# Ledger of designs, part 7: VHH binders against q2ydc9

Target 1, 344 residues: q2ydc9
Amino acid sequence: MASESAGPAELGFVEAAPSWRLRSEQFPSKVGGRPAWLSAAGLPGPPELACPLCGRPMAFLLQVYAPLPGRADAFHRCLFLFCCRTPPCCCGLRVFRNQLPRQNDFYSYEPPSEDPPSETGESVYLHLKSGAHLCRVCGCSGPKRCSRCHKAHYCSKEHQSLDWRLGHKQACAQTDNLDNIVPDHNFLFPEFEIVIETEDEIMPEVVERDDESEIIGTMGEAHEEELESMAKHESKEDRIFRKFKTKISLEPEQILRYGRGIAPLWISGENTPKEKDIPDCPCGAKRLFEFQVMPQLLNYLKADRLGRSVDWGVLAIFTCAESCKLGIGYTEEFVWKQDITDAA

## First folded at step 12 (VHH)

Design t4
Fold by ESMFold2, look of step 14:
Structure t4 (fold): chain B 344 residues (1-344), chain A 124 residues (1-124)
Amino acid sequence: as target 1 above (344 residues)
Amino acid sequence: QVQLVETGGGLVQPGGSLRLSCAASGFTFSSYTMGWARQVPGKGLEWVSYIRSGDSTYYQSSVKGRFTISRDNAKSTVYLQMNSLKPEDTAVYYCARHYKRGFGTTLDYAFDYWGQGTQVTVSS
């Protein structure tokens, strides 16, 4: 790994928001609900969104809006994370990147208005401006169509069957308002906005620690920290866990940490990737860390009435160092799952 | 044309208070998130606070609990009440028609509008 050190992280927090703030035209970072797709064309298809472990359709977990300053081809840029929530698997993960220039076929060149749209409400929009149809259950690309009404679309036979049982069998006869009548399938995660705050660089409790060692550079500082920990009978593993606890204690409700090229904040020394575990981008560039999903997010993901058992210590997302763009479609990136160890 | 005019800066002792105002014109004020950014020497430009058109407020962690942003849509004015000021708060404060929308960037729409800035100095 290179000797690079990165600046401070940006922190994500969940907040309630009205549905209109979470539509694509607002460029949201959000948890749950249906994806707010960026490019309305070139969506990942059902094979790309099937769980790589069990083959079942994955649920949208979150997206982050992450433009790249100074890159005209990434004036808009989003990352979309999907997870398997189907027991007993609940383990599969996929992440996709999409980016657009400021002038594009889908969105205004001007900043979005904060006024509620005149057509706001609880209705679900399942037909993109590109003509692409979305699955009524999950909001992902829906190439399958109900053979009776020809208007309800699905990503899979599983979701078609689910929608049929939960109301489409009756609603199929009333096709005029299908997009306005979508039942709760108990498949989507609860929906929240992700809001951003910066991490403060001021160290807490400086007076409470006597630092007897000299301070030497970034690599020297890390080396000296390890020596100090060993002198106090702390292992490298104990230092990693203490660093995690210290970082989260300043803002304990953080669900996301963002910083392209910074070091991930691991919860333990177990199940972390080496450089060889992180595949290069198909364009040939290395992938670098971009953001991590914190275990605190799990507290917000319970299904109404029926809980689902997804779990992780940290999810770490790695993306093409060049943020390459191959046409208009979505590019798959890499996610590493650090599992929680069961102690006691 | 779009105009943003900040007032209310000045010199204050640590622990003191200031209230910044920003008068906005030339656009539908109630439609936009408004915010405050500051330039601290040596740290570049950073967001301080923003307020959405629907009144939700957000703060940089170092000012949370000390600063309060508010808006008056009828007067097209956004305010920043700054209490318990610290020397570290010394900066030029800018009003902006923009908020921190994206991760990894200071300004999503870098060519959008800012005010001229008002100096806040916190010293004994």
Scores: ipSAE 0.519, ipTM 0.757, lowest interface PAE 0.9, mean pLDDT 81
Fold by ESMFold2, look of step 12:
Structure t4 (fold): chain B 344 residues (1-344), chain A 124 residues (1-124)
Amino acid sequence: as target 1 above (344 residues)
Amino acid sequence: QVQLVETGGGLVQPGGSLRLSCAASGFTFSSYTMGWARQVPGKGLEWVSYIRSGDSTYYQSSVKGRFTISRDNAKSTVYLQMNSLKPEDTAVYYCARHYKRGFGTTLDYAFDYWGQGTQVTVSS
């Protein structure tokens, strides 16, 4: 049987899915909810998941399941993107990579089962097989615990206080299974599966040429002057945005574009990274573009539920060209935020 | 051992129909996604369709509306009903067990066990 790379860009779309399909053992690509961690050991700690701009805990935005074909050490491979959604900041971003061989300590060698688990209720799993505890609010590493009940764990004082105010004060005193009683903290984004579609080339309908362009005849100075006049109606930025719209027009609802090493599709000519703006991996390799998050995702996030909201033109993720292993656990990668308007 | 055996291939005229069957054994069939891929002469291997345990179905764009995948968990069998066949559908068709699709994956990652294949020829 032949082995084929992904080819040109792959597109991601949101779709509703039952919660059990979005658990770690299903290796999901997903938006929102809590992270479905890949390796149950070596999770990013609270300092790595603090907003680089304001220092407050970040929310999980999305993860993509992105194995590397032919790499035994990356048979499973996942990227985890976090963003600050806490006003007035709402701007910080961090991204992490983790990978595992097919034979590992956490998951079956066999494919994910399609059988729903017997506990398909809305319980939350906050204790990983590795023994790591997860924050009740965000699902990230939670080394702090409630000193009263010793059963609730948190990434930070901020999330401990939030959980206390929104329900744990009462639930702590009851001493029943806290995993089944987690309030809505209004912190997590809505949860969706990301479904993959390969971008294909379909021929648009033949553009009718009855707009008289065939009758102009041989082009000369008058033709060049007409073209210059038409070009004056469209700025460079308008042309870049029109190309963006044209490129996505076959599938306008795409929330993600994936392709290791391809060129990003920018929404503007401004605020794009120069080569020097993309740090090398600590292993010495360059970082390559891997995927971008499209502005269409914002429509699904209920981002205006908080007083101020997250926003972007595109988010571009760059990862180690070698997909290296620098140590145990999760490796931080690089994310570039392109906003939809220039700074003054 | 996992075993997948395809039947139902043959010669058919353009516009005709065929129904492929795949008998599965050696694993808990109802727990896994199953699919079809094809080896097109001169074009290589491509996926055609897959079906989850809960009956969600997915199709390559070139076969949508013409092909229907189905399964019978009691018989451990997956089917591909192919209607309105075109010469472009000529290929060896493989039944396969789906492992997982991710971004950037190849077919031999996405499908971990394959049948021996059955020939479908669409010709006048």
Scores: ipSAE 0.643, ipTM 0.813, lowest interface PAE 0.6, mean pLDDT 83
Fold by OpenDDE, look of step 14:
Structure t4 (fold): chain B 344 residues (1-344), chain A 124 residues (1-124)
Amino acid sequence: as target 1 above (344 residues)
Amino acid sequence: QVQLVETGGGLVQPGGSLRLSCAASGFTFSSYTMGWARQVPGKGLEWVSYIRSGDSTYYQSSVKGRFTISRDNAKSTVYLQMNSLKPEDTAVYYCARHYKRGFGTTLDYAFDYWGQGTQVTVSS
């Protein structure tokens, strides 16, 4: 099986964009805000979007629009990454995949229009076209509703309580104004568009010449000591880190690296997943690396302001090799978190 | 029916100029990003330039400073002014309507309609 020369990685960068460009109809790759759900059906529910560690509602981190060429059923394909923002946990991660054919019930067959909608109002969508209600706080499925107005929906009691404290109590009595004005609950991450660039092939393939050639060359004893002292054996860890730094230095603002089936760019040799650490898809297929989130994203998330905040070295996302369609819903994929080991 | 018709290709000497035109029909031209791609003989399709509905322009590094993309929405036409042409610019140039770029997508998926192409030959 010829190792298909893994094409250059695609890089993601964050840019400011108007809100309308980051709506579902635009098939965005984006950071923060509310999820731009692909399918309006089969959304992950509150249990699926709860932190696996602390049980609290997770925040939407980013989504990647990544169609699969040659797959009619994955003409539209999107990956949704969520993270826990609840201190002290802040460690929970979940990723979901959804895909649609070009012809579907939710979107036009035609490309999305690049014309700004006439309704310039930053209207927050509180429901999907399917009629599914979304949580006012997080934009995820909201099966709970306000017992008073019955118009406000929530994923959890926690988000209901939060919204109540931050303005819904006042607005709830004023039923006419509820639909479009959602207060800032300080729950959502800042919103950006992810812009795609191709990594310039300029990096000379450091041919890792595994020249294990034992050149037993008999050259004389004396220069070996000085060469040995200068050959400070870069530790494997140093090499990995150097590689990481070198790649990052070429495009220092990159927040995402995409390459389905390529090797992830690790920051350390520690806490790197083995094949056995990556669970197979429920369909029976292996999961493959698809993209990684870089630590640079943390700078844009303003995570420092939130104390024990979300932190990672690298987030590596692994997806079903077959991109299987498990029903009409969102399929959970796998995230590996590599932490920055404090060099003790 | 969406149609894209390229014109303006031909033979030009190195350092010369050509202006390609692409007449578009069958859709609201002003609402979509339009682009030019080229295919060098024996090579894959490569992007040259694209122009968004808001007139933001993007260029491949190899053509930056030499090529200029523009559009006339009233005429539903996108143009590629090619200056300082090089032998390396010899290719079939295609006009295309942008669909959506995603990660891992090829050009044929990023664009949904293509013209028939116009031959550009740069030779002494």
Scores: ipSAE 0.769, ipTM 0.903, lowest interface PAE 0.4, mean pLDDT 89
Fold by OpenDDE, look of step 13:
Structure t4 (fold): chain B 344 residues (1-344), chain A 124 residues (1-124)
Amino acid sequence: as target 1 above (344 residues)
Amino acid sequence: QVQLVETGGGLVQPGGSLRLSCAASGFTFSSYTMGWARQVPGKGLEWVSYIRSGDSTYYQSSVKGRFTISRDNAKSTVYLQMNSLKPEDTAVYYCARHYKRGFGTTLDYAFDYWGQGTQVTVSS
């Protein structure tokens, strides 16, 4: 089967957007805030959204809306990436996939309306249409409830305690107004829309080397040898980094590169995954590269304000080649983290 | 039933101008993003421009500065003003209703309804 020449990568950029555009009904690709869950059923639970390293609740990082052409069961498809923000860990990563057919129980068959909702109220949806409760802090599944008001839901005792300290204690006594005002817990990342652009194949300007090979005499041999010798000393690492830098320089604000089945753009030759390092999907299929998160995203996350902050060179996401449905819920996929080697 | 009808295509000399119109019916026009795509003979479908409900406009790099997309919600019509036309702009131009753009999607998935198309020929 001829490897269909993987088309050019698609690039993601962050833009400010009103909150209503970043709701589930709009099928957003977005950074930060609360997850805009696709299916209202089968959400990952607190254990699934806990950091695999420290066990603390992870923060929603971004979601990518990525339907599969020709797959009726994946007319709607979204990947949700979570990261640990808890110092000193800040290393945990998890990614989940969900997909729906065009005809489903949650959304209209018709395209989403782009009309702003009449209700200007930044109503944080604390429950899904399915009736599932969401954590007031992180927007994830909230099976725990406040023992006093029984209206506030939480994913964990940690988030419950956090909310309690930051305002729920006062609000809890005032039963009538609890639903609409969620304090900023500084747990969520800043929220942005991810806008899609196609990477323009910069045709290498064929520097028409005007081979005006004027036969100028003998002195030219020494410079070519020096240039060749300098070229020969470029380490594989230097080459990889140069390629990375060159690609980024064309679109310096890119935060995401998407291309299912293409090769990732690595920042270094170190800590790159081999095929054996990418686990197969539980369905038996291989996982393929789908997209990567670029280090530029860190600038938008304002991660520097938090001591040992989330940091990466590249996050590469690998997904089931078959985009299988493992049950009714969200399927965990695979994330590879490439760190920036302090080779400075 | 959703219908899109393109008009305004034709033969024009290089450097000339054309204005395409697309009359839409069967849905709340003002609530949706509308777009234009084109197909060059022997090539695939490529997007040209789209306009969101809030009048934000987007253009393919090859047509930036030359083409202008606009809409009249009262008339349920989207327009494409094409200036400084080039032979490379020769194509069938299609009006389309936007569904949702996602990563990895082709135009046929990003748009759910298409017109029949109008031929634009740029030739000396």
Scores: ipSAE 0.738, ipTM 0.899, lowest interface PAE 0.4, mean pLDDT 88

## First folded at step 14 (VHH)

Design w6
Fold by ESMFold2, look of step 14:
Structure w6 (fold): chain B 344 residues (1-344), chain A 124 residues (1-124)
Amino acid sequence: as target 1 above (344 residues)
Amino acid sequence: QVQLVETGGGLVQPGGSLRLSCAASGFTFSSYTMGWARQVPGKGLEWVSYIRSGDSTYYQSSVKGRFTISRDNAKSTVYLQMNSLKPEDTAVYYCARYYKRGFGTTLDYAFDYWGQGTQVTVSS
């Protein structure tokens, strides 16, 4: 599991941003909302975006913009993470990589403009330049159409039914601009920009202890042997968790840690992958660690009202070491979920 | 076709001032962030200051309060006014156009076009 020493980690933080900064042509790193797809061709289809555990449509969780310096075929490069948020499952995960050269069919060669667009309104963009249609609920590939209006598209019958119940029944009869009439389906996560800070700007603060807290005074009179035994009984899991807390303490709001080839920062010693647990890329290359999603992100996700909700200790994303291009579009990569385990 | 040309470097005594200019051509200057970086002898390239299309400015801590970045969109020119110069400011100064910062990128990748540089020497 160990990786070669790489440069310092980069940290991700959520910030509010206006919707235009999170559109595809801005190449955002973002949490929630609908995916800002990179290539408009070769999107994952509904089977690839079904939860691998329960089969229901997954929600977009986040994307990271991670170009690969020195690689012309990855001048633009983005990773897209999806999770199941449907009770009782809430456990399935999938991640996809897409990359483009600087000269491509979808985006200007020039940097993204910093000027707000002159467009007005908060339209949802559901029709890609390639001609692909997106699901009104989730923003993923939507090959199914409403049989009445022929203008609303969906990834699945489940999302078609959801949209029907929550507003499309009325909007379908009004063939006016459907992009202005997309209700809150309570399916998408809240939308934020991810902003980057390097860990070099964070200095660890470790305070040496020169005195001793008196436990006897707070617990009444106790046997000194019992207190010494408790003081020496630091579990291995307690040490790992303490290391985790110490490492993040200077920037406790980090929701993401990025570094191709660095070692992941695990929250516990349990539920970590062995080398055999990380499949090779279909191209034959090994997969290496690229980034992890921190448990702090959960604080920014609205809780589901249906009981069980998404949860994790750490999500660790592993990608092809060669950053290869297989086929036309999006390449599935590997995500490891470190669950939080009860301790005895 | 994109071209950035720096001028205004030279030799100056400690405590002195210089004003660097960078004339830009080949793109819509007013729409993009522009910046200055410097190559200090024996060290890597480091950022100095940048200015967004909306004129928000940012400075490295070692130059804040002494250097001022500005832009003139009508002339497609970005400036760096350097006051209270110190010997440690001796470097080749480069003008650059910002592209986009992503995870895993270096300074050279975040800025896609660079000028040829202008030498600033602060010496008694």
Scores: ipSAE 0.687, ipTM 0.811, lowest interface PAE 0.5, mean pLDDT 83
Fold by OpenDDE, look of step 15:
Structure w6 (fold): chain B 344 residues (1-344), chain A 124 residues (1-124)
Amino acid sequence: as target 1 above (344 residues)
Amino acid sequence: QVQLVETGGGLVQPGGSLRLSCAASGFTFSSYTMGWARQVPGKGLEWVSYIRSGDSTYYQSSVKGRFTISRDNAKSTVYLQMNSLKPEDTAVYYCARYYKRGFGTTLDYAFDYWGQGTQVTVSS
């Protein structure tokens, strides 16, 4: 099976964009803020969006709009990545896939208008068109409601308590002014549009000279040459890192690399997944690499302000090779986190 | 019903110029990005140029500096001025309405509606 020459990866970059461009109707690829949910039905619930380690609500990290050409059922397709922001945990990651045909109940068959809406008000959507309520804090499914006003919805008691402390207490008593103004809870990541660029194939052909020169050198001089050759032998790890650096150096602001079925760009040879480490899709299909999140994104997330919280070398996302539709809703895919090993 | 009708194609000598027009109907023209793609015989569709509703223009590298896309919203028409034409520019040119670009898709796949196309032949 000829290794299909992995076409150039697509690169994602972050740009500031008006909020209306990052709404569901615009099918955005974006970082931070609230999820721009694709299907208004079958949203992941609080249990699915809880950190598997600490059980706390995860924060929306990014979504990637990635339709599948030739797949009518995946005319619209989006991947949603969530991460735990809770120190010391900060390790929980989940990714969900959703897809829709062009003709669907939620969106027009026609392309979205590029005209800014007349209502420039940063109105936070507290509910979907389907009537599903969203959490005021995180924008995820909010099945819990405020017992006083019955208008504010939350994914968890934690987010309810947070909102209560940060302004809902005052607003709750003023039922008329429960304006769609949601305070900054310091829970959401900064919001950006992800713009797509094609990676330029300028890779200099590193001629891997397999100089298997059988140096039949005599036994005595062999030790120093072996030590020098060992000293010159760039460890496999060094090669991997060099490759990583080289690719990043070409486009240092890249936050995402996309290529379905291509090999991920790893930062080290350590903590890379083997095939066996990537679980198959429940449909029976293999999961394939689709995209990776680069460490550069951390710079934009202002993670430093968050302390020892969110850190990664590479996040690699693997998705069902068949992009199967498992029922009505969002299908969980697989994330691999490669950590930066402090070279001691 | 969305309709896109291309005109202006033809035979031209290398170094010559052509101006393609695409009359659009059936939608609010001014609110959408419009573009041009081309198909070389035996090859796939490739995007050439597109113009956003705010008149921002984008070009494929191969045509940059030679082609100019423009639009007249009052006439619901998008234009492609092609200068310094090369034999390599020989293709059927299609007008297209922009839908949305996503990852894993080429820019040509970002368009949802296409005209019937107009033949451009650059030959000596």
Scores: ipSAE 0.714, ipTM 0.899, lowest interface PAE 0.4, mean pLDDT 88

## First folded at step 15 (VHH)

Design aa1
Fold by OpenDDE, look of step 16:
Structure aa1 (fold): chain B 344 residues (1-344), chain A 124 residues (1-124)
Amino acid sequence: as target 1 above (344 residues)
Amino acid sequence: QVQLVETGGGLVQPGGSLRLSCAASGFTFSSYTMGWARQVPGKGLEWVSYIRSGDSTEYQSSVKGRFTISRDNAKSTVYLQMNSLKPEDTAVYYCARYYKRGFGTKLDYAFDYWGQGTQVTVSS
């Protein structure tokens, strides 16, 4: 089986962007803020978006718009990554996939306009076009509503309480202004656009060592490189980390590496998943690597302000090889978290 | 119905020039990225050039500096000026409508519609 030379990874970077570019209609790849949901139907509910470890609502981390060429059913395709940011847990991760054909009930068949909308108002959408209510705090499905005003929706009691404390209590009595002003709950991550660049195959500069010097192959030098290699007891771990550093050094601000079916770039030899550690899709297909989130993203999330903050070495996302449509809603995929082993 | 009709292909000597035209109909031309693709015999379809709705252009490396794409929105027409033609440019050239998809500044331009193509043959 010829190891299909894994094509170059596509590298993701974060850039500031106006809010309109990060709306669902623009099919954004983005970090932070509220999810720009693809399908307005079948959103993951509060149970699905609860941290699998602590049960608390997770925060939207990023989404990647990754359509599949030649797949009519995946003309639009997006992956949504959520993380727990609730101390002391901060470990829960979930990823969901959604896809739509070009002709769908939610979006125009025509490409989105590249022009800014005339309405520059930073209006927080508290509902989808479908009428589905979104949580005022996290932008996820909000089946709970304020018992007083019946206009504010929430995913959980926690977020309801949070919003109540941070201003809804005051606003709730003022029915006319509720829709336009959502306070900063300090729950959402900073929002950025993800822009993608192709990793330039740094062709190893074949240093054409023009050294025509007659390598009189004295048997001794091969032993010295082996001896230097042996003397550099570079542990397998060191080698892996070196490789990681080398790749990162070329584009140090990369926050994402995308390549469906390629090998992930691991930061450590420890806690690397084997094939058996990646669960198959419920459809029966294998899950393949699609993209990974780099530790550099943490710098942009301002996670340091929060005590036990969200932390990872690498987040590797694995998706159904067939990109199957399981039901009407969002399909959960698989995330592998590799932590940075403190070199003791 | 979306229609793309290519014209301007033909036989030309190496170093010669051709101008391809594509008349588009059945859609809002100005809203779409338009482009050209070509298919070399025995090879897959490859993109050659595209022009965005804002008139920004991109070229395949092999044609960069030799080919120029332009559009006339009033005429719903896209053009490909091909100069310094090489035998390697021999292909069927297709006018294509692109759907802009993808990541930020790196746009994945998926072929949406294409015409019947026009043969370009560069031969001495």
Scores: ipSAE 0.226, ipTM 0.651, lowest interface PAE 1.9, mean pLDDT 86
Fold by ESMFold2, look of step 16:
Structure aa1 (fold): chain B 344 residues (1-344), chain A 124 residues (1-124)
Amino acid sequence: as target 1 above (344 residues)
Amino acid sequence: QVQLVETGGGLVQPGGSLRLSCAASGFTFSSYTMGWARQVPGKGLEWVSYIRSGDSTEYQSSVKGRFTISRDNAKSTVYLQMNSLKPEDTAVYYCARYYKRGFGTKLDYAFDYWGQGTQVTVSS
């Protein structure tokens, strides 16, 4: 298996897509909107989806469809990333893994159809086949219900109050199908498909030579002391950031880099994890790098409408090396947030 | 139950033509992308061409302009017309049904059913 995971990174890019391509039965990789849950059973509950820093409900950020070749128990496999977008916090993150065999209780054994469904396929789906209800605001598990109508469900009082203020107050008793009448809560991120491209292998001398090496070559007339002084003006942090920019330059719009077991591409030398900062999986296995979210994704989010916004240099996701079955349903994994620190 | 049966392979001279057929059964053929891949001696499995349910097509650069993929949904059959054949086209050709591409997978894992293959040999 490890040789099958070796190779160049795979890159993710956002593209607009019709809503039917982003449903669970299409097994999408996607940004924003509501989660396209994989297993309809065992969803993370409201405590698991509360921000670990401020306790408020988190927004779904993205999911990645990442099956494991040759693993029957992970024929389908998704990673789900959530972030706090509520000011003043905007900092908390959680990530969950779920996997299914090909034969399961939720999806056809057959490939996803390429045929668009009927017109009813544009409605918001707030009730899973398992019987689970989803929050009208965020699309996460919604065990609380409106005490007035008993038809609308929520993950939290916070989202119930928000929905009440933004439309449910008037809609509560006056419609049979609330799934077709969900207002814009200004909470979800804009929705996109993530499409996959394999990164081309490049030679360092063809691409990674920078202007500083050419400047050094031009400095043939410079005094030895002056050359040494000029060489010392670039900090380690400036060199790391330039390497980051050079590495992404062939595909500058990438929002995601995927490679199970490869090294992350950090934006700076600061705020990177040491081995001890990455907890082992509860099963006992080490966690290894699987994918990173690039700062370019921030350009597609409408976070500025909420005041203080989500922000990051990179987000690095680490998952169980065994991709184990820990308990029933969704397994929490580890995310490292590399914040950007201005150069001193 | 799902079956893909390739026919039409054989020995052909350089510059010649050959038409491969793949008869599909056991699924709703018209709803899925179908493709051809080949195992070239000394190389791994590589894709050749695929055709979507809406008849749009894609080709590997080495065969573009020489090979044509097509489908007949009424007969549940996908075809590969191979013209201007070269010795480097010698391979076992496989018909395959697309499933889904995910992160961390090789392209051949994106296909869930494969035929038994048909040999194409281009030589004098």
Scores: ipSAE 0.637, ipTM 0.795, lowest interface PAE 0.7, mean pLDDT 82

